# VH-VL binders against Uncharacterized protein At4g14100, part 30

Target 1, 181 residues: Uncharacterized protein At4g14100, of Arabidopsis thaliana (Mouse-ear cress) (q67yc9)
Amino acid sequence: DEPVPTPWPHQFHALMFMNYSGDLSMIDLWYDWTNGRNFNIIQEQLGGITYDLEWNNGTSFFYTLDESKSCRSGQLEVGILRPNWLDGAKYLGQQNVSGFLCNVWEKVDFIWYYEDVETKRPVQWIFYTGREAHIMTYEVGAVLEDEKWQAPVYCFNKEKKSLSTKGALSEFKGYKEKAAL
Below, E stands for the ipSAE of ESMFold2; O stands for the ipSAE of OpenDDE; V2 stands for 0.75 times the mean of E and O plus 0.25 times the DockQ between their complexes.

## First folded at step 15 (VH-VL; framework fv_barzolvolimab)

Design u6 (from s5 with heavy chain K65Q, light chain T53R; at its last look DockQ between E and O 0.69; V2 from the best seeds 0.71)
Fold by OpenDDE, look of step 15:
Structure u6 (fold): chain C 181 residues (1-181), chain A 125 residues (1-125), chain B 107 residues (1-107)
Amino acid sequence: as target 1 above (181 residues)
Amino acid sequence: QVQLVQSGAEVKKPGASVKLSCKASGYTFTEYYINWVRQAPGKGLEWIARINPSGGHTYYNEKFQGRATLTADKSTSTAYMQLSSLRSEDTAVYFCARDLKYGRWFSSPGAFDIWGQGTTVTVSS
Amino acid sequence: DIVMTQSPSSLSASVGDRVTITCQASQSVYSYVAWYQQKPGKAPKALIYGASRLQSGVPDRFTGSGSGTDFTLTISSLQPEDFADYFCQQYKNWPYTFGGGTKVEIK
């Protein structure tokens, strides 16, 4: 039998190095299926920090905590990735990636997923958009304090016009739908 | 309102350089990429390059590598494009345009939703 | 580079007509296609993104469809203000590339 991807732990923390055509960032990923929430804290290279807060009810917030105090929000019809979102992925065999022997799966038009054969830890994610995520740390069971999962107050101020996230969120929805298949 | 305002028309000799500006307002400057696109008279659109105003990362069309240089000033919310070694073929209207930098790491940037009014660059001897 | 072949280069139509413009990519660009409208002396205006998603403020008479390599922009009922140039764009691969354009003229 072909190997199957290891389902995501219900809670984990990961640091990722993201490469998008040379545009580099570090992502502090907190996945919390138990509480129905996902958090990406994105440090751009020599740039600012963007917070991508996602709830399983479909609500997402994109905000900064700097002087700009910017916030964008949107409602999706889909929630966060389920632990077994890689189910049905096509096994491509084993490859050595970044010095790790990995099992490789593909979800067509979405992702190539690289998992270390020995430890079952994710090693690399290559998205069909061209984004390449390198998993730097992977801590199963780690949970971010509840207090840190709150979008800032200016995200909820009616007087402040939020920037539209409709375009990016709509594309993400499409990918999530594909991942759910 | 959200807008990009570009600098005025330029007339240059072959071999010269030109530096165009694109001032952003009405939104957070660092949340969007700034792209440069040109359009020769009666012709289509040609993508030149993109800059991330947050950190200054740039990506160029290979056609313009070595001649185009993008910069951004966060303090003034202004993007710049310098084009050197100008040729007659560089005569065009140059546009700056933004696209959303981040939706989610599964997605790509979207369409260019806001454009500058364009800057006409004429290269003639 | 991905080539976006746009057709037709020009067409004549009357107010109320259904207008269809096509764009064919030299390779799959999935749904990473945008459509723009450009009027004389003006900057392009975004109409469609993600192949089929209507940009905010754009009338719903504009419809984008397609995936992979074949894409279509449809104006269900042409209005006087719709006479303009239209361009498709792919933003799947670097460099971003545009179609050659379609001029929609008054018949």
Scores: ipSAE 0.654, ipTM 0.881, lowest interface PAE 0.8, mean pLDDT 91
Fold by ESMFold2, look of step 15:
Structure u6 (fold): chain C 181 residues (1-181), chain A 125 residues (1-125), chain B 107 residues (1-107)
Amino acid sequence: as target 1 above (181 residues)
Amino acid sequence: QVQLVQSGAEVKKPGASVKLSCKASGYTFTEYYINWVRQAPGKGLEWIARINPSGGHTYYNEKFQGRATLTADKSTSTAYMQLSSLRSEDTAVYFCARDLKYGRWFSSPGAFDIWGQGTTVTVSS
Amino acid sequence: DIVMTQSPSSLSASVGDRVTITCQASQSVYSYVAWYQQKPGKAPKALIYGASRLQSGVPDRFTGSGSGTDFTLTISSLQPEDFADYFCQQYKNWPYTFGGGTKVEIK
C-alpha cells in the first residue's frame, strides 16, 4: 500500500540548514497552525538575519532588526500551509537520503518532501528552485511566545515601504490556495 | 526611486582586466541578489554570475569560472565584477540586475525586475 | 546547461496585430520562465515571470503561458511601443539561460 504523508503537527519548531548551490543559511521555522502563523528566521552564512513572518489571513512581512530597519509587507490571497498540505502529493517511492530511509513525495511546482519511514519525521525538503532544506531538529509541540510574533513598528509605517507585491508571491496560488484551508 | 547605476564605458586590450561597478539605491541592498549578464553586439543575453550581498557568497557560470570575480560593499551598496584575461569575444554590454532573495516558502519570487543601464566594454588591439 | 530555443528569430507586424512568440526548454523548467522586452540601447525590461505572471506596471495586453518545456508570450494588440526584441529566460537550473531572442519589427 502507498504510504500517506504524516500531517504536520499543529505546532512545532524546526531548525533547518539550507543549501542553495553553496549559498548557506540556518533557519528557525516556527509553525503555529493553532494561531494561524508561520515564522522563518533566516540567518545567512556570514551575513544578516531576515525575518519572514506569515499569517493565515494572508498578511506577510519580511523584515530585518538591524540598522536598516527594512520591512517588506503585503497582503496575499492564501494563508500558511495547512497541516495536511501534502494531501494529493505524488508518491515517488523510497530513497536513502542523508543516511535515512525516506518516503518521498512531490508537490508539483513547489517541493520534494522526504519523510523518515520509521519515525515519520521530515528529513529534508527540496524546493523546485533548488534550495535544499535539511531538517536538523524537529520539536513537536514547541510554541514561540506571543511577543516574538509581533512585526516591528516600521512594518506599519506608510513612509517606510519595502518592495512587496502580490504578483511576486502569487506563483504558488495553486498549492497555497488549498493550503489556506 | 529604485535603481542600479553602472560605471562608464571601458576600452581594453586583449589580456587586460576590467572592474565594473553597480551602485544600488532606493532599496535595501542585502534583500536582493545581484546578477551580472552580458550582451555581445547583435547577440543574446548571457548570465555570468550572482552574488549574495549579505554574506558575499558568489556563484559563477562555469564558462567564467577563474576569470570573473564578484564582490559587494554593503557600506556603499555597490556590487563589482572584475573580468580578467580579456579577449575580443568579451566585447559586450555588461548589465547588473537584481532578483529578490526570499518570497513565501522560499519561492522564486520573479525575474530580474531592475537592471542597470549597462556598461560597454570594448576589447581590441 | 538548459537550452532555450526561441522562435521566430524575427517577425514583421502591424499595430493592432496579435503576436505570438514561443520558447522551448531542452528539459522541464516547470514554471520558472521569465520574458523580457529590450529596446535598442536599453537594458531588458521584465514583462512576465513564473511563466504567466504579469510584472507590475506591464500592460495587460502581454500574456504568458506554458509549463514544463513549452512557453508562449502573446501580445494581444500590438502597440507602437511594442516594437522591440523579446527574450525568454529559464531560472530553474544553474546556469540561468536565455532564448536567442525575437525581433518584432514594424511592417
Scores: ipSAE 0.778, ipTM 0.862, lowest interface PAE 1.0, mean pLDDT 89
ESMFold2 (binder alone), look of step 15: mean pLDDT 90; pTM 0.927

## First folded at step 17 (VH-VL; framework fv_barzolvolimab)

Design v1 (from t4 with heavy chain S107G; at its last look DockQ between E and O 0.60; V2 from the best seeds 0.66)
Fold by ESMFold2, look of step 17:
Formats: C-alpha cells, sequence, structure tokens
Structure v1 (fold): chain C 181 residues (1-181), chain A 125 residues (1-125), chain B 107 residues (1-107)
C-alpha cells in the first residue's frame, strides 16, 4: 500500500545541477542498462570536466580530456545500478520540494531519493556524501552514440601495471555493498 | 607514488600570519580535494578547511572562517593555507590531506588516504 | 558539530594481546567513520574507512565494526609496530570531526 519507487527506465539522459555545500557542477547522466553502461559527464563551476564511465562488468574509468590526459581505471565486483536499485528503500513519506510534491525514500549508506507524486519523475536525489543532485531534465529513452562510450587510450595500461589501477576505486562500498545497491 | 610534501617549520609572533604549502605529486592534482587539519601539542585532530583544486572552491570549518584562506595552484600542483591573526593556541602541527572527489555514484569523499608530513607552527611572544 | 567520544584515552598492552578501541558519535553517523594510526612525530596513516573497509596495505589483524553511533577498532594480535595513537573520524556531517585519540603503549 505504500508507494514504491518507479524503476529507472532502461535508457535515459538526465541533466543534473549538483550542489555540494556550494561546490557546484552540471552533470549529464547517460544511463544505459540495455548495453550495461553508465556515464556521468561532470562540469565543475569554473573548473574542468571529469568523465565517469562505468560498465556492468565492473570496469570503471574516471578521466579528463584536457591537457592533463588523466585517467583512473579499475575493476570492481559490482556493475552499474540496476533499474530496480531502489527496491527495499525505506519510505519516508511525502515532502514539498521546490514546488513539487514528492515521495521520498532512503537507501541507507547511499542516497535520499525524491520522486514527483504526479508524474513519477525524479526531482532530486541526495548522496550520502551530502551532494544534492537536482534533476533539471529527464529524457526517457535517450541514447548516447556508441562512439562516445569509449574510454580514451591513456586509460589503458601500456605496461602490465599502472598507478591508476590501484586503491581509490575500492573505497566505493559497491564491492561490499549491503542492500543500498 | 602519491606524495604530499609540506613547507618547513614556522615561528611566529601573536598577530602575524603564516602561509603553508603542500606540494602534491604522484597523482592528478585536480582529482582530489586538499584538506587542512591541525594537531595542537597533546591534542586531537581538528579539521580546518577543504579546497577543490579544479575550480578553487573552498569550504571552511566555522571556527576558522575569516582567518584561514585556502588557495591552490594547478600549474605547480601546490595547495596553500594562510592563517592570520595568530595566537598562542594556534601552535600546532598543520597537515594537508587528500580525499577523492569522485568515486562511483559520488559515494566517496571525506576519507583521507594520504597525508603530508606536517608543518609545525609555533606562536610565541 | 558531531562529537566523537573515543575510549580509552590510553592503554597498556603486550605483544600478542587483543586490543579494542571504541568511538561513540553524539548522533548517528551511519557507517561514515574512518580510523587512523599515528606514530609519534608522524602523519596519520589510514587504516579503515566506511567503518569496516580495510585500507590497501593494512594488515588484516585490524578490524573495524559498527554503525550508527558506536564504532570499534580491534587489533586481534598486537605487533611491535602497532604501538601508536589511534583516531576515529566521522564524515557524516560538516565539519569533519575526530575522536580524542587512544594511545596504545607497551605494558
Amino acid sequence: as target 1 above (181 residues)
Amino acid sequence: QVQLVQSGAEVKKPGASVKLSCKASGYTFTEYYINWVRQAPGKGLEWIARINPSGGHTYYNEKFKGRATLTADKSTSTAYMQLSSLRSEDTAVYFCARDLKYGRWFGSSGYFDYWGQGTTVTVSS
Amino acid sequence: DIVMTQSPSSLSASVGDRVTITCQASQSVYSYVAWYQQKPGKAPKALIYGASTLQSGVPDRFTGSGSGTDFTLTISSLQPEDFADYFCQQRSNWPYTFGGGTKVEIK
């Protein structure tokens, strides 16, 4: 009887305005469950662009296309968010947010999720780190061209070992994730 | 290897300012926040502030807002903290420390995996 | 500010002992806690993040547990290199705050 969150469509594009205690960014999220891939293109206010490319086999790339040619890559045991990743989320009731009446859920250790009651579209989600994502556009069925999903060549270890394959990606709790994922 | 190398010890009089540096190497400087944390003699750790080196955004512990100023120079991969109006209770070891800006699903940050060696600041009359 | 109350403030132990250090947060911090080791005159070294995830290169005799307000760092069999100060830290709310520390000394 309690409302359940709408599963994510298998393919969509969202433009998000992200606010982390005044550290602002615009994010293009391309979600593509059909092809097992997820892409965040993160433009920081007065800063650079970070590309976050994730594959359902656990391959993960965080890179830039500027002069630094940086890339952090790794292999995680958990893939991208599944369409029903909100299953089991704790319902917190309804809240008026920015003029939208929303149903609100919590996935502990991950996110607070706000969905418009009338349209069933996401309005906002807040990551456990305190990052607030305001969903500015939500294009169900949108697909990014396949060529855009290719990580640049410098993401791949020319030698058998590189600095970018160690450490940082294991910090994300996905490889030991409880019900939050 | 990841390294954060801090400037040398400082001795200051009350009312002066100090500017500390933290030079990063072994990683892409703009991928991580730089935080400043201090430890007074015999005391615990106290977080001061954080800078995003990409665009220069800063966030301060209210206790230091107005006295601490963080900057970063991307061309030299160096972060700076200036602390003004020094008092004897500002005597401490000052550390820089990094935390990852972006992990999967924005689920990282706030865990300091590498720290600088620390800079001792002594404020005495 | 979230207060992290760490206990004990000091303890004496022998090599091979099991050591337990606790932190209690003044409000729920979920699982957003890290533990650090600090040797005299040195920078802190990360041991555990996310309450229970072992940092790369840290021996598995270190174990973290807890959620909500109560957190524990356990050293299952103390080694000579483990005599140091230990600090917990929360990242649930601004500002980030640390426990007061626990000095682990040779008995």
Scores: ipSAE 0.793, ipTM 0.873, lowest interface PAE 1.0, mean pLDDT 89
Fold by OpenDDE, look of step 17:
Structure v1 (fold): chain C 181 residues (1-181), chain A 125 residues (1-125), chain B 107 residues (1-107)
Amino acid sequence: as target 1 above (181 residues)
Amino acid sequence: QVQLVQSGAEVKKPGASVKLSCKASGYTFTEYYINWVRQAPGKGLEWIARINPSGGHTYYNEKFKGRATLTADKSTSTAYMQLSSLRSEDTAVYFCARDLKYGRWFGSSGYFDYWGQGTTVTVSS
Amino acid sequence: DIVMTQSPSSLSASVGDRVTITCQASQSVYSYVAWYQQKPGKAPKALIYGASTLQSGVPDRFTGSGSGTDFTLTISSLQPEDFADYFCQQRSNWPYTFGGGTKVEIK
């Protein structure tokens, strides 16, 4: 019998090191299926911080808290990744990655998922977009305070010119749909 | 309105260097990559390199490594490309183009939704 | 590098015609393909991304389709303003690469 991916805990916190062809970032990921929300706090190397706030009702916010007060928001047809989003992924075998023996699954057109054989913790995510995520910490059950899940007021201001790119959101939506298959 | 306004035409001798500019407006400069693409007369498009204006990270087509240098000034929302050791084959129209940075870790890039008007660079003896 | 073979290199058509342009990738690029329109002396204009998603403001007579290695841009009913060059692009792998272009000329 082939191994199956371990469903995500309903709540966890992870720090990820993201490599996109040398463009590095740290992602502070808060997954909260219980409350239907997901939060990626992205620190670009020697750059700014972007907040990617996702709700299971399909609403997403992409904003900064700097002087620009930029924000993009949109409504997606799908919500956050469900705990068992890897169901149906193709098993590719085992590989040694970063000193971990991993089971590897492929979700077509989306991700190669590496999971430690022993601990069942995610180790590495390679996206078809070329992004490589290295899971640095993984805290099952960790939850971010409710007060920190609030998008800033300017995300709700229709007069704010920083709300952008319906087209880009559409492509992102497509990726979300693929992840949900 | 999103705009990328590039510097004027350049005429250079072989072996010289050229520095082109691309001034962005109408959007948050750091939310998009800036790509450079060139087009030789009567030819197709060739991708040169990309810069992340937020931190200054650059990624180059191997063909141009060592000759192309991308920089960005956040204070003026201006991207620059310097191309050195110019040769006749570098004669082309050079475009800058923006490329959105997706927030999610699985977001893609490489779609150029807005372009500069182009800068003609002529290299001749 | 991924080679994007675009065909035809040129075609003549009349207003109202259905026009089809194809691009074949030397390897799978999934759905990471974009299409651009370019008029003489102008910068390329984005038409389609994600193989099939229209850029905002682009008329719906433009349609993109395909996945993997074979992609198609279709203009259902050619309009006078559509006579131009068209380019496909893959965004799957570095370096990004473009097709050789298709010149759509008036018959």
Scores: ipSAE 0.562, ipTM 0.864, lowest interface PAE 1.2, mean pLDDT 91
ESMFold2 (binder alone), look of step 17: mean pLDDT 91; pTM 0.930

Design v2 (from u5 with light chain Y91R K92S; at its last read DockQ between E and O 0.63; V2 from the best seeds 0.80)
Fold by OpenDDE, last read:
Parts: structure tokens; C-alpha cells; sequence
Structure v2 (fold): chain C 181 residues (1-181), chain A 125 residues (1-125), chain B 107 residues (1-107)
């Protein structure tokens, strides 16, 4: 039988190195299925930090904590990725990727998913958009304390709500739709 | 209103350089890529380069490497493109356009959703 | 570079007509195709992204379809304001490339 992707732990922390045509960033990913929340803290190379806070009820916040205090919030139709979101992916065999022997799965028009054969940890994600994620750390069971899962108060201002709700974060819909396939 | 406003028309001699500006407003400047695209008279569109205003990372079409230089000023929300060693073939309308940068890892397939009004650059002897 | 062959280069149509424009990629670009409308003296306007997703604010008479190498933009019922140039764009490989354009003229 062909191997199947290992479902995500219900809670984990990962540090990701992102590459998009040389545009580099680091992402602190906190996945918390148990509490229905997901957090991406994005550090761009020589740039700013952006926060992508996602709740399983479909609410998302995309904000900065710098002087600009920017925030976009939106209600998406789909919540966070389920632990077994890779179910149904096509197995492509084993490949040596960056020195790791990996099982490789594909979701057509979305992702090539590389998982270490021995440890069953994710190694690399290559998206069809050309974006690449390198999993630098993978801490199963790690949980971010509840107090850290708060969008800034300015995300809830009425003036900003009017701007943030109209088609807000629609760019995230494609990700969710394709990932759920 | 979300918009990109570009600098005025330029007339240059062959071998000269030109620097165009693109001022963004109505959105967080650092949240989107700025692309530069040109259109020669009666011709199609040609992608030149992309800049990430947040950190300044640039990515160029090989055709323009060495001649095009992109910069961005976060304090004024303005992107710039300098094109050197101008030739007659560089005569075109030059557009800046924003593109989605982050789409939760994957990124939206997206489109250039906001464009500047264009800047006409004429290169003639 | 990926070549986007757009056809036809021009067409004449009347208000209310169904208009179809096609783009063929020299290699698979999956679903990463955008469509733009451009009026004389103006910048392009995004119509479709992801081959088939309507850009916000764009009338639903515009539809995109296709995957791989063959893509289509359809205007179900041409309106007076739709007479313009149209361009496809592949966003799968760098450098991004555009089709040659289609001029939709009044018949």
C-alpha cells in the first residue's frame, strides 16, 4: 500500500523559511486545532512583521503592530485547516529533498508536500504559485498561551471595519479552497 | 480610494536614463508588491520587474537586468523605476501595478488589481 | 518564456452579442491566468484571476474558463462600455507574460 500523509498534530509550532522567487520571509506558525485557531507571524527579510490570525469560525485578522497599525479583518467561509487536510493527495513516490529522504504527495494545482520518510515530519512545501516553504522546526504539542491570541484593539474600530469587510482578505479564499480539495 | 499615481511624461535621448515614480495611497504600501509593466505603441504588455516595498527585495525580467532598477520609499509610499541606456525601443507607456504579496503561504493566483495611469516615455534622437 | 497566443487579434461585434476570446499557453500554466480590459489611453483593468474567478466589482457577464494551456474569456452579452482591448496574462512562470491582445470593436 502507498503511504498516506501524516495528519497534522492537533497542536504544534513550526518555524518556516519561505522563498518566493528570492523574496524571503520567516513564519512562526502556531497551529491549534484543539482551540480552533491558527497564527502566522511573518517576518519579511529586512522588512516588517505582519500577523495573520485565523479562527475556525472563519474570522481572520491581518495586521501590523508598527506605527501604521494597519489591520484588515474578514469573515471567510472556511475555518482553519483540518489535521487531515492532505487526505486524498496523490502519492508521487520518494525523493531526496535538501538531504532528506521524503515521501511526496501532490494536490494538483496546489501543492507538492514533502514528508521525511523516517520521522514523518514535514520537510518542504512547494506551492504551484512558486512559493516554497522550508520547515525549519517542528514542535508537536507546542501551544501558544491564550493571551497571545488577541488581535489589536484597532482591528475592531468601526472606521476600519468598513474598509476591512468589503472583500476583505478575499485573497485567502483561494488557499482555503484548494487546500480543502 | 486605493490608487497609484505616476509621474509625468518623459522625453529622453538615446543613452540617457529616466526615473519614474509611482505613489500609492488608500492602502498599506508595504502589503503589496509593486510591478512595472510597459506597453509600446500598438503593442502588448511586457512585465519588467517587481519590488517588495517592505524590505526592498527586487525581482527582474532578465531582459531588463542591468538597465532597470527598482526602489521604494516607505515614508512616502512611492515606488521608483530607473531605466538606463535608453534606446528607441524603450519608447512606451510604463505602468506600475500592485500585486498580492501574501495569501497565507500559497498566495492567491491573483491579478494586478490596481494600476497607475501610466507614464509615457519617448526616446528619440 | 511562456508564450501566450491570444486570438483573435480583433473582432467586430454588436451590443448584446456573445464574445469569446481565447489564449493558448506554450506550456501548462495550470489555472494561473488573469484577464484584463484596457480602454484607449487608460491602464488595464483586472477582470478575471485564477482563470475563472471574477475580480471584485466586475460584472458577471464576464466569465473565464480553462486550465493547462487553453483559456477563454467570455462576455455573455456585450455592453457599450465593453468595446476595448483585452489581454490574458500567465502568472505561473517568471517572467509573467501577456497575450498579444484582442480589440473588440463595434460592428
Amino acid sequence: as target 1 above (181 residues)
Amino acid sequence: QVQLVQSGAEVKKPGASVKLSCKASGYTFTEYYINWVRQAPGKGLEWIARINPSGGHTYYNEKFKGRATLTADKSTSTAYMQLSSLRSEDTAVYFCARDLKYGRWFGSPGAFDIWGQGTTVTVSS
Amino acid sequence: DIVMTQSPSSLSASVGDRVTITCQASQSVYSYVAWYQQKPGKAPKALIYGASTLQSGVPDRFTGSGSGTDFTLTISSLQPEDFADYFCQQRSNWPYTFGGGTKVEIK
Scores: ipSAE 0.887, ipTM 0.942, lowest interface PAE 0.4, mean pLDDT 94
Fold by ESMFold2, fold request of step 22:
Structure v2 (fold): chain C 181 residues (1-181), chain A 125 residues (1-125), chain B 107 residues (1-107)
Amino acid sequence: as target 1 above (181 residues)
Amino acid sequence: QVQLVQSGAEVKKPGASVKLSCKASGYTFTEYYINWVRQAPGKGLEWIARINPSGGHTYYNEKFKGRATLTADKSTSTAYMQLSSLRSEDTAVYFCARDLKYGRWFGSPGAFDIWGQGTTVTVSS
Amino acid sequence: DIVMTQSPSSLSASVGDRVTITCQASQSVYSYVAWYQQKPGKAPKALIYGASTLQSGVPDRFTGSGSGTDFTLTISSLQPEDFADYFCQQRSNWPYTFGGGTKVEIK
């Protein structure tokens, strides 16, 4: 009698509006389980763009394409979220959110997940950090062309990589354990 | 080398303002928030505010709202805090500290991993 | 504001001792607690975040545990460089708040 969260489609695109106590961003999410990859492209309000490119083998890149040409890279022990990553989540009942009746689940230390009862589409994600993401579009089956998944060359520059990856690898360990679930 | 270097000590009279600087080097300035924390003599640590250097968004502890103003200059990788209407209770060491903005699925809160050396502000008549 | 109550306020210990410091939040902060070490006249240094994850370059004699409201920092075998002040911090809710500190002194 308890509803089960709908597994994520193997490939989709979503546009998200994220609010972190007034710090606003728009995010293009490309999820591609078929090819073992996940891309969050984060445009901050009046700010820069951060590219978060994740691979199922644990390879992780956070980079910019602006003049800074920064890249933080590492090798994580856990891959991308699997389609059924919400299996076993704690069901919290139903709530009306922004005009949608939603089933609500909780993954402790990560997220509250709101799914429309009627359409089974995600509506809202509230992260334990206080970040609130509203799903603005949800395009099942959308695929980002392969060449767009290529990290820039300076993610592989020996001089820059050795400086960035030493500090970044240390910082990644904490986040991978919490974000990867 | 990743570091935050702060401006020198300040001595001020009550009612004055002070503007502190925090220059970042050795990392991409816009990848981290900059926080300001103070420590009065013999007291604990008190968080004042945070700025996102990318777009300039700020969040203030209500205790300091209206008196503290945070800014950041991306061209010089420098964060600033101005504190106005100084009182003797504002005598403290003021630190800037960074924390990483994003990890996978935007991440979970880390520690403030790099701190400036601190700037002593003394408010006395 | 979330109050972080840290205990003890001070303690005396010898090199090699096991030291335990606790921190209690006035409401759940999940696992979003960091621990810092501070020596006199210096900035704090991060030890642990996420309640239990070691900051890079921190010796494994430091361990953190807890979730919800109760958190513990343990130093399994004190070294001479570990005599310092220690602070917990919650990062769950605005404003971020610190515990009152624990001074660890040479016995």
Scores: ipSAE 0.843, ipTM 0.898, lowest interface PAE 0.8, mean pLDDT 90
ESMFold2, look of step 17: ipSAE 0.788; ipTM 0.874
ESMFold2 (binder alone), look of step 17: mean pLDDT 91; pTM 0.937
OpenDDE, look of step 17: ipSAE 0.859; ipTM 0.934
ESMFold2, look of step 18: ipSAE 0.786; ipTM 0.868
ESMFold2 (binder alone), look of step 18: mean pLDDT 92; pTM 0.943
OpenDDE, look of step 18: ipSAE 0.829; ipTM 0.914
ESMFold2, look of step 21: ipSAE 0.778; ipTM 0.864
ESMFold2 (binder alone), look of step 21: mean pLDDT 92; pTM 0.940
OpenDDE, look of step 21: ipSAE 0.805; ipTM 0.913
ESMFold2, fold request of step 22: ipSAE 0.834, 0.829; ipTM 0.903, 0.883
ESMFold2 (binder alone), fold request of step 22: mean pLDDT 92, 92, 92; pTM 0.944, 0.943, 0.943
OpenDDE, fold request of step 22: ipSAE 0.800, 0.871, 0.864; ipTM 0.914, 0.938, 0.935
ESMFold2, last read: ipSAE 0.832, 0.823, 0.840; ipTM 0.884, 0.891, 0.899
ESMFold2 (binder alone), last read: mean pLDDT 92, 92, 92; pTM 0.943, 0.943, 0.943
OpenDDE, last read: ipSAE 0.886, 0.811; ipTM 0.942, 0.905

Design v3 (from t4 with heavy chain S108D; at its last look DockQ between E and O 0.52; V2 from the best seeds 0.00; counts 0 for: chain humanness VH .573 < .576)
Fold by OpenDDE, look of step 17:
Structure v3 (fold): chain C 181 residues (1-181), chain A 125 residues (1-125), chain B 107 residues (1-107)
Amino acid sequence: as target 1 above (181 residues)
Amino acid sequence: QVQLVQSGAEVKKPGASVKLSCKASGYTFTEYYINWVRQAPGKGLEWIARINPSGGHTYYNEKFKGRATLTADKSTSTAYMQLSSLRSEDTAVYFCARDLKYGRWFSDSGYFDYWGQGTTVTVSS
Amino acid sequence: DIVMTQSPSSLSASVGDRVTITCQASQSVYSYVAWYQQKPGKAPKALIYGASTLQSGVPDRFTGSGSGTDFTLTISSLQPEDFADYFCQQRSNWPYTFGGGTKVEIK
């Protein structure tokens, strides 16, 4: 029998190194299915920090905390990735990646997912867009304190812009996007 | 209202260089990539390069490597493209266009939702 | 480079007609295809992204479909303002590449 992807823990913290054709960033990922929220804190190389805050009710925020006080928000038809979002992915076999023997799955239109055979930890994510995420740390059960899950007040202003949340993941295709109130 | 306003038409001799500008407004400049695309008379569109205004990272079409140089000034929300060693084949309308850096699960880049009005560059002896 | 073969290069149609434009990629580009409209002397205007998602403000008479290598832009009922050039684009692989364009002219 072919191996199946390990469902995501309901709560975990991961630090990722993202390479997008040489455009580098560090991503602090907080996944919290239990509380229906997901958080990507993106530090661009020699650039700013962008906060990608997602709620399972479909509300999403992209904002900065610098002087620009930038924020885009939207209401999506879909929520965050479910723990078993890789179900149905095509198994591609095993590959050695960064010194890890990995099972590799393809999620159509979205991602090649590399999972360490031994520990079942994610090792690498290659998005169909060409973005390569290297999982640097993976801490199961870790949760960000509630106070840090709050979008800033200017995200709730009437002047907020609609969030464009295009995605390659088929689960997000066809969603109706609208500006959050 | 998102706007990309480009500099005026240019006429150059072969071998010369040209520097075009693209001033962005109506959105946070560092939140989107800026791409440059050209269109020769009566022809299709050709992608040249992309810049991340936040950190200044650039990525070029191999065809233009060594000749095209992208820069961005965050203080003025202006992107620039310099094209050197101009030849007649470089005669075209040059567009700047933005595309999304971030979306749900690192949503697709390379979709150009807003474009500048274009800058005509004519290279002739 | 991925070649986007767009067809037809031109077509004549009347107001109210159903118009179909196709784009074939030399290899799979998944759903990473966008469509643009361009009028003379103007910059391209985004119509569709992700193969089938309408850009905000674009009338729903425009529809995009397809995946892999074959993509279609359909205008269900051509309006006077729709006479223009149309381009497909893939963003799956570097460099980004465009179709050769389709000119939709008045019949």
Scores: ipSAE 0.865, ipTM 0.927, lowest interface PAE 0.5, mean pLDDT 93
Fold by ESMFold2, look of step 17:
Structure v3 (fold): chain C 181 residues (1-181), chain A 125 residues (1-125), chain B 107 residues (1-107)
Amino acid sequence: as target 1 above (181 residues)
Amino acid sequence: QVQLVQSGAEVKKPGASVKLSCKASGYTFTEYYINWVRQAPGKGLEWIARINPSGGHTYYNEKFKGRATLTADKSTSTAYMQLSSLRSEDTAVYFCARDLKYGRWFSDSGYFDYWGQGTTVTVSS
Amino acid sequence: DIVMTQSPSSLSASVGDRVTITCQASQSVYSYVAWYQQKPGKAPKALIYGASTLQSGVPDRFTGSGSGTDFTLTISSLQPEDFADYFCQQRSNWPYTFGGGTKVEIK
């Protein structure tokens, strides 16, 4: 009997430390299945902040709030990850990671997922691209104020295509099948 | 609309340095990595390094580490590569190319979607 | 470094021919392979990414397949504009590496 990965809570906040071969960032992840939305707020080391705002209706925004006022937006085929998106993941056994005993799963072309055996909380996940996310805090039930989920007005004046479903999904083939829509 | 315009051809002697530029337009400069790739005459492509223009983080192919230096100027949307201690085997066309930093769930695009026109560097006595 | 072994190094073909180009990685690169087309004196142009996803604006006669270590680019019916050099690229591990190239020439 293999352990089954814990479905994500319908609402949570996680602070993540992301390491991409020395390119470092701190990321606030706000997951809100109840309202069909997902937000990654990405602070790059010595760099800017990128806001990645995703909706279950497939609307996707990547924007900044600095003077550049950039926004890459589009309509995708699928929404955000479902709480049970790890269903069918390949179990790889247990590993001790950073002092946590974890069950480990693989979602091919997406992620290796490490879950604490005792508490069932995520400890880390490693994207197939080589990005390593270390979960620093995990706040089940946390919600971000509705006002903060509003994409800025300049996301709605599209002069040219800045996002396509193909480009956004190329690094994790299985995302489309596991997202809501 | 997206455009990467590179500086003109260079002729250098062995031991010299060269600094190449790549000016970006038609997109938000800090949203993409800038990569440098070269192609020696009649040869394939060789990746040199990349820079994250947002904070200036660089990652180098070990073969070029210590000789190649990447910088970026956000105010002019221009990336630079300096290659020092030139030798005849450095004769090549040098390209800049971009790849997207963030897709959904931190995916890369997985490819270099726009390339500069290339800059020919010739190293000879 | 991951070595991308591309074959054949060259081939001659006629308009309408089916052309197959292969790349083999020295270790698994999962599906993180792109294919590029390059014409003389020009920069490469992306055709396929994620091993099998067609870049927008690229004709449907181009198909990519494979995962792990073995990858294939197929041109189902060669057209006059397809005579060029073709390169595979992996981006799974540092440094990014390219195959040695395949020159597709008119017979």
Scores: ipSAE 0.783, ipTM 0.870, lowest interface PAE 1.0, mean pLDDT 88
ESMFold2 (binder alone), look of step 17: mean pLDDT 91; pTM 0.926

